# VHH binders against UV-B-induced protein At3g17800, chloroplastic, part 7

Target 1, 346 residues: UV-B-induced protein At3g17800, chloroplastic, of Arabidopsis thaliana (Mouse-ear cress) (q9lvj0)
Amino acid sequence: ASSASNDASSGSSPKPIAPLQLQSPAGQFLSQILVSHPHLVPAAVEQQLEQLQTDRDSQGQNKDSASVPGTDIVLYRRIAELKENERRRTLEEILYALVVQKFMEANVSLVPSVSPSSDPSGRVDTWPTKVEKLERLHSPEMYEMIHNHLALILGSRMGDLNSVAQISKLRVGQVYAASVMYGYFLKRVDQRFQLEKTMKILPGGSDESKTSVEQAEGTATYQAAVSSHPEVGAFAGGVSAKGFGSEIKPSRLRSYVMSFDAETLQRYATIRSREAVGIIEKHTEALFGKPEIVITPEGTVDSSKDEQIKISFGGMKRLVLEAVTFGSFLWDVESHVDARYHFVLN

## First folded at step 17 (VHH)

Design ab5 (from x03 with S104R)
Fold by ESMFold2 at other seeds, look of step 18:
Structure ab5 (fold): chain B 346 residues (1-346), chain A 119 residues (1-119)
Amino acid sequence: as target 1 above (346 residues)
Amino acid sequence: EVQLVESGGGLVKPGGSLRLSCAASGFTFSDYAARWFRQAPGKEREFVSGITSGGSTTYADSVKGRFTISRDNAKNSLYLQMNSLRAEDTAVYYCATYRLTYLRTYDHWGQGTLVTVSS
């Protein structure tokens, strides 16, 4: 725990393995195993999923054959709702633990909670800017899309990573969350692309030539598709509006995405489970704090009083690459768990 | 299922008092800001009062000093104590909750409860 109460420890508190502290009994158990015996995490997760399955299966059993009318029906419904909420919390924390495990397997440390540092510049980014491990975790086609995403966020400052900017903490958190969603989306699409490429379902050859007209259509469609994801599209669109749109390079994965009909694209743009949405929200709140709001006398909500932070462009790049990787891992983990404990609703 | 259920509306004479309640279910109420709105027949909904998740309160000028908003997170409930009621306070009163996350906003509304102030 990185709270002020831990500042009284014998010099400094231990660095947590992840910014989000797990609260459920299963989550606390998995957190300890992640630190002490990470190779046992898969077996521990399977045991927890079996317990969840048993608990869910018992919910359909009617146990009160002599039930009292009215009060027992209301109590039974409340108990069932509480059990369902507990299973959902437990499942969220299992999924999060598995995402953390994938970062540990990749030998990539998650960044800690964003807070003021002792650095004379006032920068919040104490983490290294070297990102080679993160860049190698993705297929070449997916990396091309990630690189374009970074170019849209950082702009011409891709080569000036030591520069420091002052920016809203709320906006950094929103960029992070949008980048997690983007990584989730990219992994989902990339898996379909790789499967269809292996089965030779994709149109054209390996290096299809593109005309300027086709590239112009592909670029415009890609930017429209990205902008249809409110959190990601708002940030990407803002960078493109500043004159960075022509810096986007076409890619085979982008062309594949352009081939989707609108219904398929909308389905892929949606996070499949409430649990995955909850993980993204809890993880980002652990990193950046709960967003602050004010209620005006007119009744509107306003977040304009958000905290300002200083962060280098290299620190921002590292943060965005982590976010995309987190989303990619979340897709894999969600799919893996759904196969063993069905929870994803179409 | 997400629900906000208002209660406590009714007929009251000018100068009287009424206490509205809103019961929340299906979400973590303590994470949300909560607001009361009202809508008189033929008029647009207007803000009455709000309370943040941290407890900071806001009132429309028309109700300051007469209305008091409060919340009980342990009971998942929002309250509006309305004193010194006037004919102009006649409206359907709505409970609403709001949460901002780094991904999205959540905005939930109740069905409303009628308050009539008449002699």
Scores: ipSAE 0.770, ipTM 0.893, lowest interface PAE 0.6, mean pLDDT 80
Fold by ESMFold2, look of step 18:
Structure ab5 (fold): chain B 346 residues (1-346), chain A 119 residues (1-119)
Amino acid sequence: as target 1 above (346 residues)
Amino acid sequence: EVQLVESGGGLVKPGGSLRLSCAASGFTFSDYAARWFRQAPGKEREFVSGITSGGSTTYADSVKGRFTISRDNAKNSLYLQMNSLRAEDTAVYYCATYRLTYLRTYDHWGQGTLVTVSS
């Protein structure tokens, strides 16, 4: 993957659409489609998943090396391992391409690799700090949780986004990765919460009932008139208009999460697939570089001499919001792909 | 499933040589640092040698010049060539791998192979 350093010509290529460069044949193909014909990415992914399924089914039918008396069983086992590793890499890159496509559909560019800046200020955040599109990609209840997460990370400087700090690059990468995990978790629980909230709007025995279908298709005038009808004054005996039926009782997502037992929280806080974990790790390493380690003469591993970077608090907020959004998209993409090519261990 | 399997241990006379192997499976070995440790009966486990994913080597003072660590990423294997063996080298030798990512650490250990150096 290295290019010769003799490229002295202009050749300024377009900014990469994502920091992680895909290496598999499928990944390289999808990268081209993402740039040239992004609307075709779902169809291209379906084609690649069909090829993966065919390859997996064909391997299950191959008996040539397994049926040979043990003169070369090591080679057969090695070839099968290599093919499994290639399928895993291909699947990881399909998932990543789909996450990137969701960012492109939202008109949100992924932050480029964090590298030493030639900027005189030394600041690494060259990206815009406007985040309104990222904030609008989440339900109101999920956004509340994201805002609390940001407050914990940024502290008292939540309102001073132009300030610049020197922060460990390793620590920033760890916060980013944790924020991806958090976004994955939040999307998982938010989907359950939104479904439960929708189902609780169906009160029995009255014309004041509301369903998601009625809200999507019906006229608001009729439903509003039924829910807030002025006949309250004609109905003597102490019954108010609000007493005629159940109204939507939205709950904060925080309270919903706190109602889970520890086993449920643990399941929801874990990434379901090995491939999704691999993407998070590869994406964060593409952004921040592999963490540097050395082996000391005592035999321990040391990463204490970590690079410091300058980043504005607005730049940090942008990174965290992207990370949460990445995790949220990853949950959706993982579920979508698993339905078509089963790989998730629940 | 993640596994590290050591082999090549046995009985050797003082001054002899032995080559240990460690076969890795279930993870991308080339991304990991790898280390050899040893534990003699009644003693604490001690570091012997390590090699980073990039190939940089480290040796405990007690084995420098006598032991050589190497890796073959194509075979997912780690090796320890032990020369000029002494009675004090008698121990169970463990293969270990380590990786730091932004999400977590991965620290895998083998079950060990016995090396006995005796007349």
Scores: ipSAE 0.766, ipTM 0.891, lowest interface PAE 0.6, mean pLDDT 79

## First folded at step 18 (VHH; from ab5 with T105Q D107E)

Design ac1
Fold by ESMFold2 at other seeds, look of step 21:
Structure ac1 (fold): chain B 346 residues (1-346), chain A 119 residues (1-119)
Amino acid sequence: as target 1 above (346 residues)
Amino acid sequence: EVQLVESGGGLVKPGGSLRLSCAASGFTFSDYAARWFRQAPGKEREFVSGITSGGSTTYADSVKGRFTISRDNAKNSLYLQMNSLRAEDTAVYYCATYRLTYLRQYEHWGQGTLVTVSS
């Protein structure tokens, strides 16, 4: 009953462990360790972070050299820009390697780049559709929120996982990216919730039985928390209001989220570092290709010339669960790295 | 920080030529589509030409055959070769870039360079 298709054609290249190929020297090193000795990746990352810190301390020492009057200021600025670009790329790739390592520890394979000719039916989803392992990676409270998220995305087809739909590849990629952001947000909030629960300082307010106005308020706040980008907001607006009222279940995490004001929710829905944003963008582009745009004769930008793909609802569910898990891991990984090499700005 | 800096504007006689440049920094220019716009005094900003990240070009009817857009990703630069200039080409010319990712849109604008076509 397995849907695994690890019977790829024999050839010159093995299947990559992740869709994004790492390009920096540190990233290529970590990629080798991810394949050969994945249990050593955390130690290798610590060494790379110490090197980054050493390089940054050396940059501070050389700042006075750039201000010498006889020195080409344009050349020094160009060198500084190149070093900053390399630092950013290295840090991004360390973050990505750590997220991939967490998937490997969980024995969850990342889906490969979406292939146009993977199946006689034309479907792109040949990856496993069983998702119980992904669902168990999250706290029960977080899982309830993830389930509601799936219900909003899949709608009435939540229970019809074998049916196949023809869907815009751009829209699938946007849903994936929004789901990464949502997982990041959920982990951030859940981590705070679990800490406050352990210290017994949570508001005892909402029990499992809540009013419909509180459910409607929670839905609006949920949409606000995920709507940090116009495409995300437009997608959330495409979900039926009846779906919210019928499929959204009481949750302690939902009621905790409702206790935040809009300013706090917006802050929590924002990705903290540009390096984390960069990896989300690079990962989704590795999965789905760069979004196609054209410049119209009127000079405006048009993204409607997008490829259509065929995907089962089970395949879509698998993508969304992976995306939420990716975002959840990214929050942890970003926090871990920031504690060792400060890069998150307030 | 993100910058787009136009250059190459100036005074030229009708029938003459100018080459505009736009230098990009603070972002990966090769991932972006790029466009030239212009705004004459008292008029709305109008599209002149565009080039996608893949190199596909688009021109407004008023400049087709006279203007050529190009890009050099190694130099992070966008160019507009303007030939057979006319008085109606007098405007401030703006460089703009655009990228769509699955997470967000990025749009950047330069400050403009003045082109004056005058006898």
Scores: ipSAE 0.755, ipTM 0.885, lowest interface PAE 0.6, mean pLDDT 80
Fold by ESMFold2 at other seeds, fold request of step 23:
Structure ac1 (fold): chain B 346 residues (1-346), chain A 119 residues (1-119)
Amino acid sequence: as target 1 above (346 residues)
Amino acid sequence: EVQLVESGGGLVKPGGSLRLSCAASGFTFSDYAARWFRQAPGKEREFVSGITSGGSTTYADSVKGRFTISRDNAKNSLYLQMNSLRAEDTAVYYCATYRLTYLRQYEHWGQGTLVTVSS
């Protein structure tokens, strides 16, 4: 937390750019760059990942020394646990920094930590209800699913953004976390859907481009004709739709998701890495505070005495859209980092 | 690997004292609430004492004033000081930890240590 305070002293932002304050050496370094020179964050991340790889390679070289007589196996195991914990924290903070960078590139400010309201109305949502930037960050098919998610959360009041509800802060945080999970899942499935859709739209030229020049010329002339006459395709499209083509398949992401078996759905709904789970938990605790629990005299755990907050339905919509976007970005950055430094085991 | 390992159980006379320890590994113990439970032969498992991550303590009525729970987060350890032991304190004592996040809940249990109070 002291490092985030030092970042604010630079004058580039009087408030934190994200609710979670990074504490590892790598995280503090990336936090400074995010504020002062955000265009350098990718290079800084590559440097940190190279250091992690070097550290892991050094640990692999030392495994032979642990196998020799006279080496304390218990001590080796404990040292390895400490190094693994630090590696995990460093990776979590690299992933978080990259997610924050994606929000900055999209010109979307993250919602600040939810604190006791100084607003006379008691309402905690000081952030705008305008969400157009968040909506355009997702494919149309993905947004269709996000819209349905919002409808389930907001109910009949989805179009009634100025209404205010009093809701448990614990419940709001749980909805946020679930929405992050949902965004992660949707992005994972949407990437597969968009790839399959693109491959079916290409007239076989991509895989047939490894064949004769005559086939490549045929696809080129069709593409040139379409670009020249964008208004005329209605008649051709109608006839093509009748011709037993894949063009009659629904393009909706919901139908695609419903086509998966239960095993595939479960796999896609699972967060692949412990590090991604960790940043979801740390981010939500930074936003809403740690959930308060009490141990009763009967020995049970009680969380029902959670703080109540006032939030508008527009404020809640903005929060949920941010959460879904966070999850979507998390899938992308997890995949990006794993390609450079393998850490995903699930 | 997540582990909770209890120690310090044994045979003790009525009126005696015993100190139980629980060593935690494989997770960040300081983020967790911790509880002691016990199970006497033929009985259901019952709550003994608990301590939150912030240090707030709770005791079952049957042990108030006789037992003291404490934690040392630097050593990843939970303790139960048991004084003025009675025959009805005879049980297997279990260490348990609990954490609630906005994403899920986590619960871990030890294997237990036997405490026998008899002459």
Scores: ipSAE 0.788, ipTM 0.904, lowest interface PAE 0.5, mean pLDDT 79
Fold by ESMFold2 at other seeds, fold request of step 23:
Structure ac1 (fold): chain B 346 residues (1-346), chain A 119 residues (1-119)
Amino acid sequence: as target 1 above (346 residues)
Amino acid sequence: EVQLVESGGGLVKPGGSLRLSCAASGFTFSDYAARWFRQAPGKEREFVSGITSGGSTTYADSVKGRFTISRDNAKNSLYLQMNSLRAEDTAVYYCATYRLTYLRQYEHWGQGTLVTVSS
């Protein structure tokens, strides 16, 4: 009975807590707990991880028995593969549930699946444009890099968030997925940076070549000259004295990342687990639908003829911030679960 | 672990028929578009036929009306029914799959199966 109003043509609650619907028995159970008793999610997850460990341990014993003469080796190998796939799907859904739980703890609603809209403007972005909660979830150094990422995506329209653009749905989904990867990467490097900053390795041991006296004197002279000509001050950011004694002037995390050699940077830019990659792909497909492709008569694959959608720049900013936050949470959740149930092999 | 294994190739006389199969494993075949290509000795690989994950088919002009591509997602299999075979159809036939996600693209190739059409 309670589903009757939800089947009606209405945009009212209740809506799914996340765009990806979980299919495994564990995923469906965790979905119920997320809604009904969210404070119990950690305990429910521990139970599911213990079950996965038990299943994995028992498969090692059953795998050996498949070698007994008179058995159908092809059938037993196929069954073992199905069970391994089921454990992997279950683990992905546990990880996804934990990411969703982190959004719920932050009191941030995930954006719903993008669908055709009856909105008079034709816009797909019905979600709130306020992003204060998302912005507060990251260290100041990480947020500076997130802000630069937003500036690259939105350009001059950072100040015109009510404007609407018509843009490829494929392109929006690709930006979202790339932003998830970026958030994953940023959280990974930010954790290393914050540890090194707490241990005072960064400023005390390696960067004694610069002195505040040298910068302060040159900055004061430059600032006096710029003040005399206000129109020249547009370029003053690179040598401004206004950040005198302040760490907000240069991006410390960007400088830290630039100090990595190419091998380290490549390794850190890689998603560690197949399960995390699968989550990103399934989540983005739940949001935007599967990318549409066409096979041409020449045999090539063409994705250029895809759906166009209307989205405000504020809506796009909200999507990108959610994507970065999702990636950041995914890094944390992946690390947390790996400590309990080892699955990260690469 | 990703594998595409073609089978069903062999010797056949002009005007005959063959059915090629491609068995997929190690990935979710139903999410992929699939294509057949062929390469005759000394020639470049050419497109034969393709089918999207949604079932839409495409054929090269040289095989249209004679070849039929199909898929069975329950069996993770791709098929090519080849009728009215001609000497110019002699080639190694390759199965290939393609998937685009918002994160990346995936492409896989089989090792090929030889089809020889001769009298």
Scores: ipSAE 0.773, ipTM 0.900, lowest interface PAE 0.6, mean pLDDT 80
Fold by ESMFold2, look of step 18:
Structure ac1 (fold): chain B 346 residues (1-346), chain A 119 residues (1-119)
Amino acid sequence: as target 1 above (346 residues)
Amino acid sequence: EVQLVESGGGLVKPGGSLRLSCAASGFTFSDYAARWFRQAPGKEREFVSGITSGGSTTYADSVKGRFTISRDNAKNSLYLQMNSLRAEDTAVYYCATYRLTYLRQYEHWGQGTLVTVSS
């Protein structure tokens, strides 16, 4: 009955359960339920989705009854826009609350907002570097891809996690966001892979005896997809053509991904909903602050003036594993909510 | 639908004033930096003025002291007050918005509004 995270056990003042503060009435209600009665979150979410459905249905009736004088048209459009924006914000916050719930159910605390001064060492990473729970949340095949992703980010320092680096806060946030996208992508493809593996419906045979030939063909197909669709390469982080050879340990999930044609890779690398994109952006901004930009005298935008932070490689590993897990949970949560309140336009 | 709509352009005599507006919809305007550009016939588009989401302003040298950029986030609107207008200010004026997130950058452009400064 008694279990505590470092955050939950630390003081008399309550700490936020997540870095993003929810603003809508539904979001604030769910935030309270997440803390006080987490077992009731699924029922509370169903209630909020039903209310959203009712609100959407009632707005459809008002559209049908609208008159067409000029001022009334402008007013009607403005009111409809405001109501749609409110529903979108509410939906985003429901999705975020469900992702937070998944972290709570896994007994994994989300990292708090990165503060500019936190510790005598100068490091921003005050969170625990233990990651065993995060690592076990994924299938073995997915975890192998995540490990390769970590190796690409951390490089030779994968084995020296106490080492500290001074790194652009903007770059850390970008790595986090890319890792969320990667986790979303990995969960999406892993679900298909696990289903097809269970039903013995895998391309090119699932036997390892063909790994060198399949990897060569997969590299050529992946290279063609990346060449024609640059966005695909950015989203397939741990599946890198330059690392396909013998430097990164091959996995069967990697071979499965490499078997996709370019159109399939592009589709799987795309976040399906605007709401999911919005959550990733708001969550990363809550963690790292809004990226700073300056307008130069020439009229261009410049983001090169960015805060430097000190972070251990262990702290960085923890951030990346959380980000991948967040993306993985977001895929599941998006799919779950879409089945109950249709919002994905794909 | 993402939309930027400029208004307030027209014909004005040298030395006169105009106030341009840009109405934003379909996105959270307060998260964006906003800029005015102009393009005279046969010339390249040039920067006029910009304002960050935090309110910091930048002006091209050719308009400093004559033009004032402002924004009203509550009304999702960007403004350009143009005083002491000259013939060389004749151009189509465009508003543009820019936002950088940890995932991507967003850039939106209006269709422009014509400003003509002549007798």
Scores: ipSAE 0.775, ipTM 0.897, lowest interface PAE 0.6, mean pLDDT 81

